# VH-VL binders against q0atu2: the designs that were tried, part 4

Target 1, 119 residues: q0atu2
Amino acid sequence: MLDKKARIRTSREYRNVFEKGKRLSGRFLIIYYVENALDNNRFGFITNKKIGMAVIRNRIKRQLRAIVREYQGQVKNKHDIVLVARAGIGKSSFEGMEKDYIAIMKKAGLFARNANKID

## First folded at step 7 (VH-VL)

Design va6
Fold by OpenDDE, look of step 7:
Structure va6 (fold): chain C 119 residues (1-119), chain A 121 residues (1-121), chain B 108 residues (1-108)
Amino acid sequence: as target 1 above (119 residues)
Amino acid sequence: QVQLVQSGAEVKKPGASVKVSCKASGYTFTDYYMHWAKQAPGQGLEWIGEINPDWGDTNYNQKFQGRVTMTRDTSISTAYMELSRLRSDDTAVYYCARAKYYLGWDAFDIWGQGTLVTVSS
Amino acid sequence: QIVLTQSPGTLSLSPGERATLSCRASQSVSSKYLHWYQQKPGQAPRLWIYDASSRATGIPDRFSGSGSGTDFTLTISRLEPEDFATYYCQQYESSPYTFGQGTKLEIK
């Protein structure tokens, strides 16, 4: 799991990202991102019941955490980023989800220029 | 039809712990943060903390930090607040209340009926 | 933390009169994050005004909220017997999400 310091934890923090952040849509994910005043990035997640039953949602949550954790060190600093799972994500493979994450994060320009794991 | 139903009144001795439950119905439990508030007899409202029911992340008022633990069971749409090392000034009615965090306004639009916790030797 | 100070502490009025309740914040609060609640003895608080000026569902139009920055007001144009209660303002601008100490509106 992501360190507490790397997570959006409060409802107000989520609200700030949705109100002031930029929005980009991928195939399985929508991201909202905004600069923060910290020295670290924070990630939030929205996985509502539209993506499937509890078993599916739990799987998706684990997979999203794994993906974010894997690429965490390659993301530009000082950002709050919220990942919103889209309805079709429940039928996606992990590789498909990861590919979508990478694509949308690249489109947002959130990866460091010298990132190694993003192809 | 949307409502929060809390557990019954509690009587505890100083030093003990109390765990209050708040069961949600009529809405998607994970779409709202669950908040808790304290109201001592004849006094105003005091915010205790909040929990994200989907991920379990919590944010506590510093005043209660170290003594309060908020948890949830999504399978039964129930939130819990545990307060430990109870003292006499913990005697109060405790409320749960929901608030949106990614849709609409950020206000406590639905409240539980309250749970009286009495701490006495 | 943001401290909300309500005034007056107690307001004694008669039915039919106009009531004005004040809520002052120790620092600026966005209108979107200032809310009012009504509470009667033995009952849970109830959302009354949200976003500083929007009436919650079922709230009569004799109630109105206004203000910005650090000064907010709840106004009751013409008091009804059922309006006598304690009113709390609350900010959601930053954690902890504090309440005012309340204004008790009592019948004269």
Scores: ipSAE 0.898, ipTM 0.951, lowest interface PAE 0.5, mean pLDDT 94
Fold by ESMFold2, look of step 8:
Structure va6 (fold): chain C 119 residues (1-119), chain A 121 residues (1-121), chain B 108 residues (1-108)
Amino acid sequence: as target 1 above (119 residues)
Amino acid sequence: QVQLVQSGAEVKKPGASVKVSCKASGYTFTDYYMHWAKQAPGQGLEWIGEINPDWGDTNYNQKFQGRVTMTRDTSISTAYMELSRLRSDDTAVYYCARAKYYLGWDAFDIWGQGTLVTVSS
Amino acid sequence: QIVLTQSPGTLSLSPGERATLSCRASQSVSSKYLHWYQQKPGQAPRLWIYDASSRATGIPDRFSGSGSGTDFTLTISRLEPEDFATYYCQQYESSPYTFGQGTKLEIK
């Protein structure tokens, strides 16, 4: 999955994003994001039982990690970003989840201007 | 209703390892980071580390880095702390405690009852 | 790491008296990340005051917390027999999350 450097790892770091960050909602995801003092991005994830049973939750976790890893090079640096899975995400296809991620990240202005792979 | 129940007291020899369990009930296990703290006899509290119970990410006090391993089993809502290469100054009560990491405040609002680990030769 | 120094180490008082417990940090701590716990012998710590000044659920209003930056105080306006315990401050500002060494409040 994502390298240790690219993960939000501590409870305090999660709290900072929720306290100081901006929030945007998509169809399947909510993102919280805030500028950090690092030279890189960090990603965190919230999945809960409302998504579905364990098999469904584990599939969603795998798919979210894959999507974030695929596009992480296109994200503007110096941000802490937490992805919160909405209850309806369990019915999403991989492609639907990916499109939702791209749309919400574009709306937040988090993709770099030279990130042509996303289009 | 919300509670953390830890495994029983243990007696170990120097050089051994110990693994303490902390079973959560009455709340959603994955909504709270699990923390561990040490209290030597007659002494104060010392933070050991934390684990994200859903994703498994850990963060350890550097003092314990290399000797501590924190894990969990979400199917039984249980966190574990393993301390290796035990020495006499590891004799202490070990506590688990939870903290909200989203949609709430960070204080340790619920603690386990503690597990006495005695290291003696 | 942030060192929390509590004073006094032991405070001997009688029921009905006012108690003042000090916690000083080696670096600035946001009030939202300074917490107090009560511990009685043979028991686990209990969250008492969070965010420097907010009482945890069920904590009597004779307990008050105050302070900011590096200086924090826990005050008990009128001691009851059940208040005699050890009190710890704790910072959650930065890892490693540290505790003060405790103030033992004992009956005189």
Scores: ipSAE 0.652, ipTM 0.884, lowest interface PAE 1.8, mean pLDDT 90

Design ya3
Fold by ESMFold2, look of step 8:
Structure ya3 (fold): chain C 119 residues (1-119), chain A 119 residues (1-119), chain B 110 residues (1-110)
Amino acid sequence: as target 1 above (119 residues)
Amino acid sequence: EVQLVESGGGLVQPGGSLRLSCAASGFTVSDNYMNWVRQAPGKGLEWVSIIYRRGSTDYASWAKGRFTISRDNSKNTLYLQMNSLRAEDTAVYYCAREYGSWEYYFDYWGQGTLVTVSS
Amino acid sequence: AYDMTQSPSTLSASVGDRVTITCQASQSIDSWLAWYQQKPGKAPKLLIHKASSLESGVPSRFKGSGSGTEFTLTISSLQPDDFATYYCQQYDSYSGEAYTFGGGTKVEIK
């Protein structure tokens, strides 16, 4: 899992990202992101009840956390980033979610230049 | 030189099945995100299905359960198995390669193969 | 899902004319838009990506512009090879049915 320092934990932290951050929409995800005053990144995850029952929402959160963990070393530092799952995400394969995350993070300019993991 | 050549189109009765092939040259199919896109006579373009680099698949909602995208890496060939065909499936079917691994537009297309579904 | 409205549906022009084709997105797609050319009986060919970036081998008379919700493809001096149907495609978001394409603009000889 993500380190405690790499998690957005409080309602105030989430509100800051939503109120001050930029928003970018992808196929299965929406991201909100803002620079923070830390030396590291922090990630938050939101799934709402429209996606499905709790077991489905928990599976999606676990999948998204795994994707974020795989690519976190390539993300530009000092950002708070909230991933919001869109209603149709349950119809996507894991690889479809992964591709969407890569695409939206590249569109946002959040991957470090010349990152070797992203083709 | 990148080339994509579709084959396997023809006349099929409603409820029938057909398998389309797309022979690729100048690149490796399994290193790319490969798609099927169709165009009904006199109409616009409509996405059908994608196969991801690691073999996961996603489909348009109307194709799911009836169409299956697959590939044979030893032949560098993409397939579309179409079952339970309906008149509205009549179209030219193209295979297409996505630009890079994270963009959602197509840099190379085949010439297409016509599928006609008619009593 | 995003909706793309392309206009005009048909355009008559002569060799040498300047033509402009418009795509409108139902909500902002920033610059995530591609343009394709399709000649009769042929597959689409990518002309432009990211609204204005010309693909290699595409003549410089083709120019894409716009951002947000309004985009244009301009052909500065129409050549005989340019009589075709043109499609825009957004790639900021899309539905599960297809990448979202405009309805097409057929450029015909006047």
Scores: ipSAE 0.262, ipTM 0.739, lowest interface PAE 4.4, mean pLDDT 87
Fold by OpenDDE, look of step 8:
Structure ya3 (fold): chain C 119 residues (1-119), chain A 119 residues (1-119), chain B 110 residues (1-110)
Amino acid sequence: as target 1 above (119 residues)
Amino acid sequence: EVQLVESGGGLVQPGGSLRLSCAASGFTVSDNYMNWVRQAPGKGLEWVSIIYRRGSTDYASWAKGRFTISRDNSKNTLYLQMNSLRAEDTAVYYCAREYGSWEYYFDYWGQGTLVTVSS
Amino acid sequence: AYDMTQSPSTLSASVGDRVTITCQASQSIDSWLAWYQQKPGKAPKLLIHKASSLESGVPSRFKGSGSGTEFTLTISSLQPDDFATYYCQQYDSYSGEAYTFGGGTKVEIK
C-alpha cells in the first residue's frame, strides 16, 4: 500500500486539487493534478457508484493503488494527483487499467523524461 | 525480421462463425500487445480487440460478446474467434503489433485476411 | 461524435505539390498521434509516431506536426509513390474505445 505521506487524505486537499489543478481524461481514468509544496507526491482515488457495487469500487481502488505504487518512482516530484475512475473501468482488466494510467500520465507530462516500464 | 501472416478468412453466412489466425515471427507474441484491426471494403480502419502481455483482453464496444481474442504461446500465434457474424462484419482483418515501450501505435501489420459475411 | 476528424477526405494533387492532411482530436492528446499510409490491397504502413517522429525508411518529405488537438501530415513534394490513403490514429479515446482512427484521406492524381 501507499505510504501515508503519499496519500491525499483530507477533503481540503482534494478540493485544492480540483480547484487549482489541471484535468485530463483517459479511457478509464480522469486525473487532476497540481504542484504541491512538498518533497513527495500524493495520490488520491475516487470511485463513485456509477462504477458498480462497493465490492467493485473497492477492487478498482485497490488496483489503482497498486498501479500507482508500481510506477511511483517514475513520476515527477511535487505533485498532488487525484485519479477519478470512469464508469467503464469496472469492466477493464488490470493491464488495461495500467495501460490507461501510463497513457494519461504521459499525456500529462507527469513521468520523468526517461521513464519506462521495467520488465 | 518481423512478420505477421493472417489466415482463416473466407465466406460465411450470417449467424455463422469463423476463427482467424495470425502467425508471428521475429518476435514473441506473448511479450507484446497484439491487436486486431479491421477495414470494411472502401472504408476506414477500425480497432477490434487487444490481448495484453499477461493474457487479459479487451474489445471494442461493438465486438464484446461476439469476438474473442486469444493466443497460443507455443505456436506464437494470435487468434480471433468471431461468432454471430453479420453482414457489417465483412472486412479485411489485420493483426497488428503495438510498439512495446509505452507507445500506443501499431508498428507491424499483417497482410490481412478477408472475411465476407453474406447469405 | 468521433474522437478524430480527418480532413480532407479526398485530395487531388500533382507530382511535386505540397500536400497537407489534418487530424483534429476531440480532446487534447498531447503528441500521441500516429500516421499511416495505405495503398490499395496492402496493409497500413506506419509513417510517423508521437506526432512528429519519422519511422525508419520513411522519406524526409513526410513531416508530422502538431500537438494538443490539431495535427498535420505534410508531404513537401508529392512523389508518384505517395498516392495512397493516409490515416491518423490515437489512443485513450474519451469515447471509451482503446484506439481511434481518422476517417482517412485519399491522395489521388489530379
Scores: ipSAE 0.842, ipTM 0.931, lowest interface PAE 0.6, mean pLDDT 93

## First folded at step 8 (VH-VL)

Design tb8
Fold by ESMFold2, fold request of step 10:
Structure tb8 (fold): chain C 119 residues (1-119), chain A 121 residues (1-121), chain B 111 residues (1-111)
Amino acid sequence: as target 1 above (119 residues)
Amino acid sequence: QVQLVQSGAEVKKPGASVKVSCKASGYTFTGYDINWVRQATGQGLEWMGWMNPYSGETGYAQKFQGRVTMTRNTSISTAYMELSSLRSEDTAVYYCARDYSYYETSYFDYWGQGTTVTVSS
Amino acid sequence: QSVLTQPPSVSAAPGQKVTISCSGSSSNIGDNYVSWYQQLPGTAPKLLIYDNDKRPSGIPDRFSGSKSGTSATLGITGLQTGDEADYYCGTWDSSLSAEYVFGGGTKLTVL
């Protein structure tokens, strides 16, 4: 479970990341990320209506939260990071989403160097 | 500078197929989905589907399911839309458009110039 | 037979204001965020408004958008002859296999 402090909460906070942050995309995911003024990271999750019905979108959100929780100890601090589901993600497996997340975070330079767990 | 440049006008007979190309430049092609939208003469806009150029996954409007195929060639940053079993009512201008994700929505921030397809006997 | 309903046309004199409505349902406008597209004569559509009320760079604040319930509104003040165009609302619709839907379009004439 992500701590309350590790969650992006408001629509204004989400929109700030989209407006001020950098964007990187993978096969099933897009991340938007920006440095924050806190001592910790915050994560947000977006599944817009083009992804599918609510049941599908909620499943994807749960899977993405689980992935972020597994790897959050390897993420460099002081970032707001929003994960956005890309069209077609409903056809992906959990492992496919996980692999995509790792690749994007590594490309963004958001994982700590020399971290064996995510290499 | 983001640009989407489409192939030239086409004239086809009923029953034939047409394949329209959309070459992207000024951005990372695989990083944004491409949507296709058509507009018959004097009519409104009609969404046809989306294509994720990274994965190759697609989603088509129900109206075109079974007749439309959207593909890409990532090495030349080009998206394609092929419409088969053409009818006279498929006469339209066909646009490609880039999908931009923002918050809980997305919208078409850049459009190609359009490709006129005329279906006549 | 557009999923979103717009008036076919509106007109006003230079310097005046107009409002263009876009009516939908809970599964599209109600649950989603509306964009507006401007199509000048003989050209491709161009994004005018996104996220209900936000303007891309280069769009003056004479253009405004709003949403209430299942309806959206485009407002244009200080009308100029260069504003003559067709205007389309658009959004995602979660009940139609997650399809994007447009309004039928509104032709704006500046007399």
Scores: ipSAE 0.718, ipTM 0.902, lowest interface PAE 1.4, mean pLDDT 91
Fold by OpenDDE, fold request of step 10:
Structure tb8 (fold): chain C 119 residues (1-119), chain A 121 residues (1-121), chain B 111 residues (1-111)
Amino acid sequence: as target 1 above (119 residues)
Amino acid sequence: QVQLVQSGAEVKKPGASVKVSCKASGYTFTGYDINWVRQATGQGLEWMGWMNPYSGETGYAQKFQGRVTMTRNTSISTAYMELSSLRSEDTAVYYCARDYSYYETSYFDYWGQGTTVTVSS
Amino acid sequence: QSVLTQPPSVSAAPGQKVTISCSGSSSNIGDNYVSWYQQLPGTAPKLLIYDNDKRPSGIPDRFSGSKSGTSATLGITGLQTGDEADYYCGTWDSSLSAEYVFGGGTKLTVL
């Protein structure tokens, strides 16, 4: 599990990212991201009901958290980032999700210059 | 300016198929799902399904499973909805609508102008 | 036959307030945010309210939404003749597979 301080937890925090952040879509993921005034990044995860049953949504959320943890140290600091799962993600593999995450984060310019796990 | 422009009216015989197009502009086509909603004459709105233009994945309402096919051509930012084995009760205006994912839900923020499909002998 | 239940029609005079109810269940309105759509005569629906009570840009504050339990309500104050339209509530239902469901629609007549 992500560190508590690395998680977006309140509705207010989520809405702030949605309203003020930039939106970027990938194959399976949409990210909303905005700079924060902290010394760390915070991540949020959204699995809409459109994705499917609770079992599927929970699985996807766990997988996304695992991906974020894996690459957390390579993300530029001072960002709030919300991952929103897109329709069809339930049929994707973990590797597919990971690939999409890396791609969208690169496109957003959110990886640090010295990142070495994103190729 | 976000726009969804649909194909023209269709007249079909029972048992035939109809394919309606929805051309998107003013935004990144692959970045938003497309929903299809129909409205029979004098009736309410009925959701048919969603399609992810990026992945091509779809989710159909149970009522239309086996008869509806939603596809897309990303090169021309166009979504398609094909309904087969048409019946008189399929006579309706068919809409495409952009899906905006927000928080724990989504809503349809932009709609096409609608396509009238008439099924008659 | 609609999953969400709306009154078939409501009416009021200009300047008055009207409310349109939308009743569902725990698997739809109870668990999900509600959207409202306005459909003027002979036109396509347009988004009126999202996230239970949020207004898209261009929607005047005369329009409001709320949700409580398994029911949602659309409120229109300062009713104008241009508000005459059909109004639909909608939300996702997670009973079996994720499907979007609409109310039966409410015809608003401005007297």
Scores: ipSAE 0.454, ipTM 0.871, lowest interface PAE 1.6, mean pLDDT 93
Fold by OpenDDE, look of step 9:
Structure tb8 (fold): chain C 119 residues (1-119), chain A 121 residues (1-121), chain B 111 residues (1-111)
Amino acid sequence: as target 1 above (119 residues)
Amino acid sequence: QVQLVQSGAEVKKPGASVKVSCKASGYTFTGYDINWVRQATGQGLEWMGWMNPYSGETGYAQKFQGRVTMTRNTSISTAYMELSSLRSEDTAVYYCARDYSYYETSYFDYWGQGTTVTVSS
Amino acid sequence: QSVLTQPPSVSAAPGQKVTISCSGSSSNIGDNYVSWYQQLPGTAPKLLIYDNDKRPSGIPDRFSGSKSGTSATLGITGLQTGDEADYYCGTWDSSLSAEYVFGGGTKLTVL
């Protein structure tokens, strides 16, 4: 499970990321990311209603949290990162989501230089 | 600036197919879903579906399932909507619209100028 | 016939205030943010309000939106002749599959 300190939790925190952060889109994910003043990264997860039923949205959130947790140690420090699930993600496999996450994070330059699980 | 420019008017016979194009500019084409909305003469707006230009994935309104196909050519930032088995009731202005999504929201912030499709014998 | 219900028409004199209602259900307006679109005669729709009450750049503050329960309302103050148009509310409906739904539209006439 992702630690509480690694989570974006408040509306204010989310708004800050959306308003001040950069936006990049992948196949299944849109990421908003901005540097924070902390010593750790924080992640937020958004599943838009266009994805479908709540059951699907909740499943997607769980899967995205698992992916983020797996690669958390390889992400550059001091970033707030919000993952927004795009429509169609509900039809993707977990592996597909993972690949998309890796690809978009690489594009954003958010992985550390010594990252070793993203090849 | 963001622009969506659609193809010209179409006149089709019943049973035929029509393919409308929507060329995007001023933003990263693959980064935003494209929605299609039509409007019959003197009628309201009717949502047809969405297309993810990155993956090509689509979601269609139930009403158009089996008759509508939404595609894209990323090399020219162009989205396409093809409607088959045309009938007179399909006569309408068809719009493409960019979907802006963040947080819990999704709305159509930019629209094409519309394409008139007339289906008549 | 539309999933969202709007009055077919409203009218008022210049300078007055008008409101346009949009009624839905829990699966659409109740659970999702509402957008409003303005369609001037012979033109494509234009985003007027998003996220229930937010205005895009270029939209004057005399346009306002609100949402309560399963209903949304568009407010226009200081009515101008140029406001004569059709107005549509829209939102996502996630009852079975996610579909975007529009209101039937409201024709605003400036007297």
Scores: ipSAE 0.491, ipTM 0.872, lowest interface PAE 1.2, mean pLDDT 93
Fold by ESMFold2, fold request of step 10:
Structure tb8 (fold): chain C 119 residues (1-119), chain A 121 residues (1-121), chain B 111 residues (1-111)
Amino acid sequence: as target 1 above (119 residues)
Amino acid sequence: QVQLVQSGAEVKKPGASVKVSCKASGYTFTGYDINWVRQATGQGLEWMGWMNPYSGETGYAQKFQGRVTMTRNTSISTAYMELSSLRSEDTAVYYCARDYSYYETSYFDYWGQGTTVTVSS
Amino acid sequence: QSVLTQPPSVSAAPGQKVTISCSGSSSNIGDNYVSWYQQLPGTAPKLLIYDNDKRPSGIPDRFSGSKSGTSATLGITGLQTGDEADYYCGTWDSSLSAEYVFGGGTKLTVL
């Protein structure tokens, strides 16, 4: 579970990221991200109704939170980042979502370079 | 400038199939889902389904399950909608529309010009 | 019939105000966000309002939207003859296996 300090809380904060931030799309995910004035990152998660019924949407949110938690130490600070599930994501495996997240975050330049140099 | 340009009008007989194309330009084609919406003459809008051009995944309205197929060719940034076993009730203008995700919703921010399909015996 | 209910037509004189209602249920308007589309005669629909009450760039502020409970309203002030069009509300519906639904459309006549 992400720390409360690292969560985007209000609808206004979410909408601000959509309106001011950059957008990058992957196979299963879209991220919106913008620099913030904090010492830390904040993450938000969105599954709209087109994704499926609530059971499916809640499962996807739980999986995305787990992915973000696993890699949060590698993310450059001072960013608000919203993960949006794309239509069709319910057919992806956890590993597929994880791979997509890593690829998008690298393209955005949001991973610290040294954290990825393990080989 | 975002643009969706559709194929020309079609005249078909009952029982045939039609395949409408929608060529996207001015944005990254795989980054936004394409929806298809139709409109019979003098009638309202009817949603048919969505297609994720990155993954190829689709979701169809129940009314069209088994009769509609939505596909794409990413190398030419083109989406397709094929409707089979045509009936006179399928006479309509068919639109493609780009799906834009915003907060907890999405909406159709750009539309193609429409393709008229006439089914007559 | 359509899942979302709109009046079939409304009329008003140039310069006047109209409102167009859109009635739904908890599984669509109540639980989701409403968009409005304008369709001028012989043309494709165009996004007019999104996220219940927001205007895309290029839409003048005399167009407004609101949502209350399971109903949405489009407001148009300072009517012009160029506003003659069909207007559709739309949203996602959770009870229809995540299908998008439109209202039946409202024809606006500026007399």
Scores: ipSAE 0.709, ipTM 0.901, lowest interface PAE 1.4, mean pLDDT 91
Fold by ESMFold2, look of step 9:
Structure tb8 (fold): chain C 119 residues (1-119), chain A 121 residues (1-121), chain B 111 residues (1-111)
Amino acid sequence: as target 1 above (119 residues)
Amino acid sequence: QVQLVQSGAEVKKPGASVKVSCKASGYTFTGYDINWVRQATGQGLEWMGWMNPYSGETGYAQKFQGRVTMTRNTSISTAYMELSSLRSEDTAVYYCARDYSYYETSYFDYWGQGTTVTVSS
Amino acid sequence: QSVLTQPPSVSAAPGQKVTISCSGSSSNIGDNYVSWYQQLPGTAPKLLIYDNDKRPSGIPDRFSGSKSGTSATLGITGLQTGDEADYYCGTWDSSLSAEYVFGGGTKLTVL
């Protein structure tokens, strides 16, 4: 599946991003990101158990996946990117998470210049 | 060089409040949560809660809900913990600690030097 | 008592090896990653081990960690008198409210 190629799957792959990657924080999100040797991006999504109960953590992951899918065409290729939910994210709306994602991805320089014509 | 520097020792009477400060340096203050942990003399560590300095959101240990307030002033990179309705049992060293997220967990990678709070008649 | 159970004390001679156990449940150690903290006399705690078995920069490799099931273990080899301290395990607990829990602490004496 195409979706399978765009995901970080193993704990080793996740930990590599945390160990080798750069970290940027926003209001509700932290991203870790590192260049990979592939032709494509891979995304991972982490909610620490301090965030809340499993139903809340799963809702947040689903919302973050939807946001990433919406903007994935604007992201520079060849990156492994892990989105980490911050404590307090449960009070954010979908639109709040989306705004935070856009801001942090711009700050990281991960949006491709020529692809970003919507914003 | 990450540092967390806490305010000085306090002596309080039962029923009073205390507010301990924790000034952060050497990193982006709003990028990491601050946790508070206390330790009575000769006793173990007791977690009190976390505070997200960017959003201002908090999560308190059930034991302290209603008595603890954790805040911050981002312009001076300082976190605060206030404990009200003090009792003798609140006599302890109070620590702030930086919360580092790693994979599916987090841990306390840097600690303040501690603030001794003594509650006595 | 503490949510995580540690022996109250352990001792060994300089140069020897010691292990410190930390026993919990499925909602903490079983479902989460364990950290260890060292507290030298009169000082703040210091991170020794994170993610069950990883060492921060500056922690010598004679300190090690492991986890199996609902138990975690801190290992210390080549004991030095400077290792006399209290050692705490810690992790997030995902039961009622997500709270951080510590073990009761283990006093290490280097004879």
Scores: ipSAE 0.602, ipTM 0.877, lowest interface PAE 2.1, mean pLDDT 90

